# VHH binders against Deoxyribodipyrimidine photo-lyase (PHR), part 1

Scores and structures below are computed, not measured.

Target 1, 134 residues: Deoxyribodipyrimidine photo-lyase (PHR), of Oryza sativa subsp. japonica (Rice) (q6f6a2r38to171)
Amino acid sequence: GPVVYWMLRDQRLADNWALLHAAGLAAASASPLAVAFALFPRPFLLSARRRQLGFLLRGLRRLAADAAARHLPFFLFTGGPAEIPALVRRLGASTLVADFSPLRPVREALDAVVGDLRREAPGVAVHQVDAHNV
Positions, changes and structure headers below are counted from each chain's first letter, unless a header gives other numbers; antibody chains are not in Kabat numbers.
F, E and O stand for the ipSAE by ESMFold2-Fast, ESMFold2 and OpenDDE, each averaged over both directions (binder to target, target to binder). V2 = 0.75 x the mean of E and O + 0.25 x the DockQ between their complexes.
Where letters were taken out, [cut] stands.
The coordinates of atoms that the task and the answers printed are left out; those that the model quotes come from them. Centres of patches stay.

## First folded at step 21 (VHH; from cc2 with D30T Y56S)

Design ee2
Fold by ESMFold2, fold request of step 24:
Structure ee2 (fold): chain B 134 residues (1-134), chain A 115 residues (1-115)
Amino acid sequence: as target 1 above (134 residues)
Amino acid sequence: QLQLVESGGGLVQAGGSLRLSCTASGFTFTMGWFRQGPGKEREFVASISHNWGRTSYADSVKGRFTISRDNAKNTLYLQMNSLKSEDTAVYYCAADWGFSEEDSWGKGTRVTVSS
């Protein structure tokens, strides 16, 4: 099935080792690749000033437009990381590739997503890639 | 900045239908409709995501209104059927709300439902 790259930290299509790894997995299995970004819940967003959030949104829109130009499906979720398992199930994905992040909220979100997948889609492989140490 | 331009408002008889449109000047992730009736606060009507068209509706319009979008044209639609006097409002197009309210709202289009 498709490979989903969950973009957590490196918000770019070029020079993104985790994305290249996901693309390699997709190519090796003759499967499609999709990219997903999920915004964290409102309490986490409130730590950022409104101007910072505006710049983030504009950057994500540009990234999504770049992905569309390359025929790479790009999904942005504003309902938080809990939307990632639903995407994986809807696409019938075989693999989820995620960036490594040292930030506790991101690690906890990844653990929750993996737990959901183990319960509801146990055949899905999860790969975590450290973009800063590869 | 992102521009949202609504069209399709007007005067319509109760029980009738009306189709609203909203064109965005660029890529949007979630689009939706809100409305504000006379003396009321602005309320959510419906939303649709860019991804695979996941929709959500306010209880007051579910079954009567249908939201859709054409991603190639950056255009959002609201098909409004079985209109009631209670649907009289200014209808606002919105995109990616919750980040920057000033960047995400149209100027509104007025819908008046008469008996």
Scores: ipSAE 0.086, ipTM 0.472, lowest interface PAE 5.6, mean pLDDT 81
Fold by OpenDDE, look of step 21:
Structure ee2 (fold): chain B 134 residues (1-134), chain A 115 residues (1-115)
Amino acid sequence: as target 1 above (134 residues)
Amino acid sequence: QLQLVESGGGLVQAGGSLRLSCTASGFTFTMGWFRQGPGKEREFVASISHNWGRTSYADSVKGRFTISRDNAKNTLYLQMNSLKSEDTAVYYCAADWGFSEEDSWGKGTRVTVSS
C-alpha cells in the first residue's frame, strides 16, 4: 500500500528528510507516496495572531502548489490530526511517516494518531523521523 | 493575492432555479457562499472543503441549494433550486475565511427572486 508522510514540522518539500525517508520506503515497495498536513485547530495554535495564521496559510498554499508540480498527492485536513488515521485507512496505506516536533500539542497528536492506528490498523508501520538526528 | 470572481446571478421567478459560479485565481482550502439581503447582515449560505468535498449548509437553504466545486478548475458552484423571495440577496464567494487576513471575498453577484 501507499506510504503517507504526515508533515508536522518541516513545512516544505525540498530538503525534507522525513519526506525523503518516506519516498525511499515508497520506492522500495513500488508504492505511491502521499503527503498529509493537518491544520491544528485553536486553541492548539496557541495565541497565534492573525498574521501568523496568514503566514501558515500562505505556506500551505505554496506547499500545495509544489506538491502539484511534483505530481505528489497532498491532503490537507482542517479538522485536525484526528483525520489522519481515516486517511491512512482510506488509502490502504502500509506505512505512516511522521516528522518530529518538539511542541507538546503536536507530540500529543502524534501519539494519539499512532495509538489509533495500533488499535484499528495494526498492520500499518509507523516511522517517526527526527530531522535533527539525520 | 487570491482573486474570486462570481457569476450567474440574475432575475428569477419564485420556484425557479439558478446556478452561481465562482472562479478562484489559485488554490483554496475551503470555499463557500455568503449572501446579504436588503437591510440584512451578511449570512452564511454554504461551504465545501477541498479534499473530501465536505459540505455545510445554512438551515434556510438545506434541501434546496447544493454547493460543489471543481478543484481542477478552481471553480465553486451553487445550484439554487426552489428559490424564494427571501433568497434575494447579493451572493458572495469566499475562500479560506476565518484563518487570517488572507481570507478572500468576491465582489458579489446579485440574485433577485420575484414573486
Scores: ipSAE 0.023, ipTM 0.372, lowest interface PAE 2.9, mean pLDDT 87
Fold by OpenDDE, fold request of step 24:
Formats: sequence, C-alpha cells, structure tokens
Structure ee2 (fold): chain B 134 residues (1-134), chain A 115 residues (1-115)
Amino acid sequence: as target 1 above (134 residues)
Amino acid sequence: QLQLVESGGGLVQAGGSLRLSCTASGFTFTMGWFRQGPGKEREFVASISHNWGRTSYADSVKGRFTISRDNAKNTLYLQMNSLKSEDTAVYYCAADWGFSEEDSWGKGTRVTVSS
C-alpha cells in the first residue's frame, strides 16, 4: 500500500529527511507516496497571534504548491491530527512516516495516532524520523 | 496574494435554478459561499473542505443548494435550485477565512430572484 508522510514540524519538502525516508520506502515497495499535514486546533493555537496563523497558512499554500509540482498527493486536515488514522486507512497505506516535534501536544497527538493504528490497523508500519537529521 | 473571482449571477424566476462559479488564483484549503441581501448582514451559505470534500450548509439552503469544487481547476461551484426571493443577494466566494489577513474574498456576484 501507499506510504503516507505525516508532516509534523517543517512545512517544506526540500532537505526533509523524513520525506526522503518516506520516498525511499515508497520506491522500495513500488508504492505511491502521499504527504499529509494536520492543523492543530484550538486550544493549541489559542495563544497564537493572527499574523502567525497567516504565516502558517502562507507556508502551507507554498507547501501544497510544491507538492503538486512534485506530483505528490497532499492532504490537509483542519480538524487536527486525529484525522490522520482515517487517511491511512482510507488509502490502505502500508506505512506512516512522521517527523519529530519538540512540542508536547504534537508528541501526544503522534502517540494517539500511533495508538489508534496499533489497535485498528496493526499491519501499518509506523516510522518516526527526524526531518532535520538522519 | 490569493484572488477569487465569482461568476454566474443573474436574474432568475422563483423556483428556478442558477449555478455560481468561483475561480481561485491558487491553492485553497477551505472554500465557501457567503451572501448579503438588501439591508442584511453577510451570512454563511455553504462551505467545502479540500480534504475529502466535507460540506456544510446553512439551514436556510439545505436541500436546495449544493456546493462542490474542482481542485484541479481551483474552482468552486454553487448549484442553487428551488430559488426563493429570500435568496436574492450578492454572493461572495471566500477561501480560508478565519486565518486573519490571509483569508480571501471575491468581489461578489449578484443573484436576483423574482417572484
């Protein structure tokens, strides 16, 4: 099945080791690669300034454009990370690749997603990769 | 800067149908329609999410209006059936509203429903 790269930290495709890792896995299994990004809903963003949200949105638009240019399916979820397991299941993905984040709420979300997949889709492999270093 | 351009407005008889279109100059996450009738405030009509095309409708248009989008064309549609005089308004296309100054609005297209 497809490989899903869940982008948790950086909003870029270039020099992204997690993406490269995911791409390698996809190539090795002759499977499609998809990129997913989930916006964390409030209250995580409660303290975020409006300009920061604007900056995030602009970054995501650029990310989406870059993904399109690279012919990578891009999925954005505004409902939060909890939507990721559904994507994995709907795509019949064999592997979920996620990068690291120093933010506790992000780590907790990742753990929740992993827990869901372990329970509902035990055949899905989960890889955690530092997007900055391999 | 994202640009939105609406089209398809016009005069239509009550009970008739009309199809609005909105073309975005680039990628959008959520797209939607709002409307502002004479002497009224702008109100939500319908929205559609990029991911899985989840839709939402105002109660006043449920069952009559259908929102859809073509992501490949960055185009939003609003199929308006069983139109009523109360539907008379300037219809605005919106994208990614709620993100401060990053949200975008079209200039609007006028829909007039005559009885």
Scores: ipSAE 0.032, ipTM 0.423, lowest interface PAE 2.6, mean pLDDT 87
Fold by ESMFold2, fold request of step 24:
Structure ee2 (fold): chain B 134 residues (1-134), chain A 115 residues (1-115)
Amino acid sequence: as target 1 above (134 residues)
Amino acid sequence: QLQLVESGGGLVQAGGSLRLSCTASGFTFTMGWFRQGPGKEREFVASISHNWGRTSYADSVKGRFTISRDNAKNTLYLQMNSLKSEDTAVYYCAADWGFSEEDSWGKGTRVTVSS
């Protein structure tokens, strides 16, 4: 099944170790690769200033355009990390690759997503990669 | 900064049809239409996501309006059928609203529905 890379911290297509790992898994199993980014809810993002969120949005648009040019599916979800299990199930993905993040809200969201997948799609492998400390 | 340019507004008789267009200057994740009638607050009309083309409609327009997009042309459409006087408003194109201070909105296109 497809490999889904859940982009959390390293928001680029070039020199992205976690993405390279996901691409390697996809290639090894002759499976498609897709990239997903899920925005955290506004209360969590309130600690980030709206100017910083504007920079994030512009960067994500650039990434999505680059992905389109490479024929790499790129999904943005505004309903938060809870959208990731639905994507995994809808695509019939066999693997989820996620960035490691030291931020508590992000780690808690990853734990919740993994828990959901363990209950509803137990055959899905989850790989967590620390893109910034590799 | 993303630019959105609407077109297609005008004067139309009740029961008639009109098609609005909006061209974006770059990639967008979610696009949609909002409208503001005389003396009213801006209200949601319809949206369509880049992902899977999922659509959502305000109850007041369901069955009469159809939203669509052409991702290759970065263009959003709103087909408005069976128009009513209460559809009279300035219609605004929007993209990726609600999570940055620089929400992307068009200048609006006026739709007037007469009897």
Scores: ipSAE 0.073, ipTM 0.486, lowest interface PAE 5.8, mean pLDDT 82
Fold by ESMFold2, fold request of step 24:
Structure ee2 (fold): chain B 134 residues (1-134), chain A 115 residues (1-115)
Amino acid sequence: as target 1 above (134 residues)
Amino acid sequence: QLQLVESGGGLVQAGGSLRLSCTASGFTFTMGWFRQGPGKEREFVASISHNWGRTSYADSVKGRFTISRDNAKNTLYLQMNSLKSEDTAVYYCAADWGFSEEDSWGKGTRVTVSS
């Protein structure tokens, strides 16, 4: 089934080890790859200024355009990480790959997403990759 | 900077139809329509997401208005049927609102519905 890469920290398509890992899993099973970014709710966004949020949005638009040029499906969710399980189910994905993050809000969001998947799609494998130290 | 350009506004009789268009200068995630009637505050009309094309409508327009988008053309549409005088307003195209006010809005297109 398809592989979903949940982009958390490395907002780039080049030199992204977690993306490369997800692509490798997809290739090994002759399956499609998709990339998803979900905007975090208040704890993450509360610290950002309006100008910083504007730069984030413009960066995400450029990333989405670049992904489209490479024919790589890219999904942005404004409803937060809780939308990731719905994407996994809609695509019939077999695997979710997530970037490692030491930040507590990100770890808690990942735990919640994994919990949802274990209840609603227990066959989905979850991989977490440390893209910064490998 | 993202630009949003509306078109299709005009004068119509009550019960008539109009189709509004909005072209974006680049990729957008969520697009929608807002309107501001004479002496009223700006209000939400409809939205559509890039992902799966999920739509949302204000209660006052449900069943009469249909929002759609053509991602290949970066174009948003609003089909307005069974128009009423209370639909008279300047209609604003919006994208990815909540990040930057300057980036989020078109200049508007006026719709006038005659009784």
Scores: ipSAE 0.067, ipTM 0.488, lowest interface PAE 6.2, mean pLDDT 81
Fold by OpenDDE, fold request of step 24:
Structure ee2 (fold): chain B 134 residues (1-134), chain A 115 residues (1-115)
Amino acid sequence: as target 1 above (134 residues)
Amino acid sequence: QLQLVESGGGLVQAGGSLRLSCTASGFTFTMGWFRQGPGKEREFVASISHNWGRTSYADSVKGRFTISRDNAKNTLYLQMNSLKSEDTAVYYCAADWGFSEEDSWGKGTRVTVSS
């Protein structure tokens, strides 16, 4: 099945080791690769200033454009990370690749998603990759 | 900078229908319609998210208006049925409001419903 790269930290495709890892897995199994990004729901974003949100938005627009240029399916979720398991199941993905984030709320969200997959889709492999140091 | 261009406004009789469109110059997360009637403040009409098409409507237009979008064309639509005189307004297209210091808005298209 397809490989899904869940982008949690770096909003870029270039020089992204997590993406390269995911791409390698996809190629090895002759499977499609998809990229996913989830906006965290409130109140997580309430602490962010408008300029920070603007920066995030601009980054995501660039990311979407880059994905399109590379013909990579890109999924943006405004409902939060809780939508990721549904995507994995809908696509029949064999693997979920996620990069590392130092933020506790992001790590907790990742753990929740992994927990869901372990229960509802035990055949899905989960890889955590440090996009900076791997 | 994101550009939004509305079209489809015009004069229509009460009970009639009209379809508005809005074209965005680039990727957007959320798109929506607002309107401002004569002597009234701008009010929310409808919104739609990018991927799942999650929609929201003002109570005053529920059951009559339908919002949709074509992501491949970066185009937003508003199908307006059973139009009423109180629907008369300038309709504005908006994108990703609340996510930046400067929200992206169109210049508006005028809808006039005659009784």
Scores: ipSAE 0.025, ipTM 0.406, lowest interface PAE 2.6, mean pLDDT 87

## First folded at step 23 (VHH)

Design ff3 (from ee6 with F27Y D30N R54E)
Fold by ESMFold2, fold request of step 24:
Structure ff3 (fold): chain B 134 residues (1-134), chain A 117 residues (1-117)
Amino acid sequence: as target 1 above (134 residues)
Amino acid sequence: QLQLVESGGGLVQAGGSLRLSCTASGYTFNMGWFRQGPGKEREFVASISYNWGETYYADSVKGRFTISRDNAKNTLYLQMNSLKSEDTAVYYCASDWGFSDSEEDSWGKGTRVTVSS
């Protein structure tokens, strides 16, 4: 099945070890690869300024344009990380690759996503990659 | 800077049809149409989602309006049929509204639609 890379920490397509790992898994199984970004819901972003969100949007647009140029499907969810399990199920994905993050809200979101997948799609492999541990 | 440019507005008789277009200068995610009638607040008309192309419509336009998107032309459309006087408004193309508060990043300048009886 397809491999989904859940972009959590490295918001770039170049020199991204987690993405490279996901691409390797997809190639090894002759399966499609997709990238997903999930914006944390506004209640979880209580401290975020509107200008910071504007910079994020412009960055995401550039990232998505780069992905399109590489023929790499890119998904954006504004409803938050809870939408990732639904994507995995809708695509029939076999693997979810996520970057590791030390930030508590991100860790908690990943734990919740993994928990949901374990219940509803136990055959999906989850890989956490610590691309920032140099 | 993202630019959204609407076109296709004009004067149309009640019961008639009109097609609005919106061309984006760069990559966009969710897109939609809003409108502002005389003396009213801007209201939602229709949207099309980025991920799956799902369409949503305000109750007042369901069955009469159709939103669509041509990604190759970077263009959003609104086909408006069975037009009513109440549809008279400035129609705005929008991208990713509510994500940022910047008009330059989220909204076009609008195109006027006037429906005459």
Scores: ipSAE 0.445, ipTM 0.735, lowest interface PAE 2.1, mean pLDDT 84
Fold by ESMFold2, fold request of step 24:
Structure ff3 (fold): chain B 134 residues (1-134), chain A 117 residues (1-117)
Amino acid sequence: as target 1 above (134 residues)
Amino acid sequence: QLQLVESGGGLVQAGGSLRLSCTASGYTFNMGWFRQGPGKEREFVASISYNWGETYYADSVKGRFTISRDNAKNTLYLQMNSLKSEDTAVYYCASDWGFSDSEEDSWGKGTRVTVSS
């Protein structure tokens, strides 16, 4: 089934280790690759300054254009990380790849997504890639 | 700045039809149409989502208007059927920023639709 890369920390398509790992998995199994980004819940976004939000949204527009130019499906969700399990199920994905993030809200969102997948789609493999060697 | 250019407005008789177009000069996410009638505040008309192409309509236009999008041409459309006098307005094409009321919102300059009885 398709491989979904859930973009969390490294918001670029070039020199992105987690994306490269996801692409390798997709290529090895002759499966499609898709990228997904989910805006965090509204309270989290509202804690950011308006200029930082504007910068993020402009960056996401450019990222989506880059993905389109590479013929890489890109999904953007405004309903938060809870949209990721629904995407995985709708695409019939076999694998979800996410990079590591030190931010507690992101770690908690990943745990919730993994929990949902274990309940609703237990056959989906979840890979977390740590781009920083510890 | 993302540029949105509306076209297709004009004068039509009540019960008639008109198709509006909006061409974007950059990548867009969710797209939509808003309108502002004489002496009224700008109001939502219709939107289409980036994911899955889901469409939403204001109750006042549901069943009469159809929003669609051609991603290859970077163009948004609004097919307006069974037009009524209350549909008279300047129609604006908008991106995601227009929905969020953020200062990063993007709007077109508008195209005028006048529906005569």
Scores: ipSAE 0.018, ipTM 0.400, lowest interface PAE 7.4, mean pLDDT 79
Fold by OpenDDE, look of step 23:
Structure ff3 (fold): chain B 134 residues (1-134), chain A 117 residues (1-117)
Amino acid sequence: as target 1 above (134 residues)
Amino acid sequence: QLQLVESGGGLVQAGGSLRLSCTASGYTFNMGWFRQGPGKEREFVASISYNWGETYYADSVKGRFTISRDNAKNTLYLQMNSLKSEDTAVYYCASDWGFSDSEEDSWGKGTRVTVSS
């Protein structure tokens, strides 16, 4: 099945070790690669200014455009990380790759997603890539 | 900055059809149509989701309007059939209004649709 890269920290396609890792896995198994980004709902963004969210959206549009140019499917979820397991299952993905974030709420979200997959999709491999400490 | 430009509005008789278009200057995620009639508040008409292309319609237009998207052309469409006088409004194209806290909600200037009885 496809490989899904859940983009948590590095909002870029170039020089993204987690993405490279995911791409390698996809290539090795002759499977499609997809990128997923999930917006964290409140209260995670409670202190964020509207301008900051605007910057985020502009960045995501650019990122998604780049992905499209590379024929790389890009999924955006506004409902939060809780939508990631559903994506994995809907795509029939064999592997979820996530980069590392030092932020506690992000880590908790990742753990929740992993927990869900372990229960509902035990055959899905989960890889965490810490690009910052590689 | 992302720009949306609507077209296709005009005068049409009740029971007639009209097709609106919205062209985006750049990449967009969720897209939809809203409208504002005379003396009324802006209301939701239809939307199409980014990930799966799921469509949603206001109850007042269900079965009559169809929203569609051509990603290759960065264009959103609204096919309006069986038009009624109450459909008279300025129709606005919107992008990514789901980013409720964002300043980047993108709206077009609107295209006027007038349905005469």
Scores: ipSAE 0.664, ipTM 0.823, lowest interface PAE 0.7, mean pLDDT 91
Fold by OpenDDE, fold request of step 24:
Structure ff3 (fold): chain B 134 residues (1-134), chain A 117 residues (1-117)
Amino acid sequence: as target 1 above (134 residues)
Amino acid sequence: QLQLVESGGGLVQAGGSLRLSCTASGYTFNMGWFRQGPGKEREFVASISYNWGETYYADSVKGRFTISRDNAKNTLYLQMNSLKSEDTAVYYCASDWGFSDSEEDSWGKGTRVTVSS
């Protein structure tokens, strides 16, 4: 099945080690590759200024445009990380690749997603890649 | 900054058809149509989701209107059939209104549709 790269931190396609890792896995299994980004809902964004969120979304538009130019499927979720397991299942993905984030709420969200997959999709492999320390 | 430009509005007889277009200056996620009739509040007409292309319609237009998009042309369409006088309104194209907290949603200036009896 497809490989899904859950973009948690890096908002770029170039020089993204987690994406490269995911791409390698996809190539090795002759499977499609997809990128997913989940916008965390409130209250996670409660402390974030509207300007910061604006910058984020503008960046996401550019990122998605870049992905489209590369014929790389890009999924955007506004309901938060909780939508990721459903994406994985809907795509019949074999692997979820996620990059590392030092933020506690993000790590907790990742753990929750992994927990869900272990219960509902035990055949899905989960890879966590530290994109900044590779 | 993302710009949306509507076109295709005009005068049409009841029972007639009209096709609206919305051209985006850049990449868009969720897209939709809204309308504001005389003396009325702006209301939802139709939307198409980014991830899966799922379409949603207001009850008042179900079965008559069809929303679609051409990503290669960065264009959103609204095929309006069996038009009624009640459909008379300024129709607005919108993008990513679900990102209301970011103020990054985009709206067109609107195109006027007038349905005569």
Scores: ipSAE 0.738, ipTM 0.853, lowest interface PAE 0.7, mean pLDDT 91
Fold by OpenDDE, fold request of step 24:
Structure ff3 (fold): chain B 134 residues (1-134), chain A 117 residues (1-117)
Amino acid sequence: as target 1 above (134 residues)
Amino acid sequence: QLQLVESGGGLVQAGGSLRLSCTASGYTFNMGWFRQGPGKEREFVASISYNWGETYYADSVKGRFTISRDNAKNTLYLQMNSLKSEDTAVYYCASDWGFSDSEEDSWGKGTRVTVSS
């Protein structure tokens, strides 16, 4: 099945080691690659001002445009990380790759997603890639 | 900055059809149509989701209106059939209004649709 890269921290396609890792896995298994971004709901973004969210959206539009130019499917979820397991299942993905974030809410979200997959899709491999150590 | 430009509005008789278009200047995610009739508040008409192209309609237009998009042309459409006088309004194109806390939700200037009896 496809490989899904869940973009948690590095909002770029170039020089993204997690994406490169995911791409390598996809190539090795002759499977499609997709990128997913989930917008965290409040209260995680509670401290973020409207302007900051605007900057985020503009960045995402650019990112998605770049992905499209590379024929790389890009999924955007505004309901939060809880939508990621559903994406994985809907695509029949074999692997979920996530980059590392030091933020506690992000780590907790990742753990929740992994827990869901372990219960509902035990065959899905989960890779956590620390971009700082790669 | 993302710009949305609506077109296709005009005068049409009840029971007639009209197709609206919305052209975006850049990349868009979720897109939709809203309308504001005389003396009324702006209301939701239809939307199409980015990820799967799932469509949603207001109850008042279900079965009569169809929303679609052409990504290659950066264009959103609204096919309006069996038009009623109650459909008279200024129709607005919108993008990414689901980002409720964002100032980046974009709206067009609107195109006027008038349905005569």
Scores: ipSAE 0.742, ipTM 0.856, lowest interface PAE 0.6, mean pLDDT 91
Fold by ESMFold2, look of step 23:
Structure ff3 (fold): chain B 134 residues (1-134), chain A 117 residues (1-117)
Amino acid sequence: as target 1 above (134 residues)
Amino acid sequence: QLQLVESGGGLVQAGGSLRLSCTASGYTFNMGWFRQGPGKEREFVASISYNWGETYYADSVKGRFTISRDNAKNTLYLQMNSLKSEDTAVYYCASDWGFSDSEEDSWGKGTRVTVSS
């Protein structure tokens, strides 16, 4: 099934070891690769100034355009990290690749997503890649 | 701020075709086309979702109009075929998630389409 890369800290398509790992898994199984980003819950976003939120969203637009130019499906969700298990299930994905983040709200969301997948889609492999330890 | 710029409107004979474009200068999510005829309320024409590319059309245009988008160019299109006089309107591009504090929908200034007999 498809491999989904859940983009967290490394919001770029070049020199992204977690993305390279996800691409390798997709190639090994002759499966498609997709990239997903989910906006974090209100407390994280609302701590940013209005101008800083606008800058983030413009940056994500640039990433989406770059992905489209590379024919790499890119999904952006505003309903938060809970959208990731739904994407995995809807695509029939075989693998979810996620990067590490030290931020507690991100860590808690990641744990919830992994827990949901283990319960609802136990055949889906989850790979957590620490791009900062390479 | 998000800016939406429509183009491609004009005068066309009934049965003819036009393609409208809408270029965004900021982040867009789901996008769509609306239109407003003389003395009427603005009405839905078509929309396309960001994640799945799912399209939705008003019954009055289904089969004649095709919405599409190019995420690399941040551009939305409306291909209008088999135009009828009742398609005469100002066509507006919209996005349901913008950068402003007021209203998540953002609107362009519109492009006028006139269909003559």
Scores: ipSAE 0.012, ipTM 0.385, lowest interface PAE 8.4, mean pLDDT 78

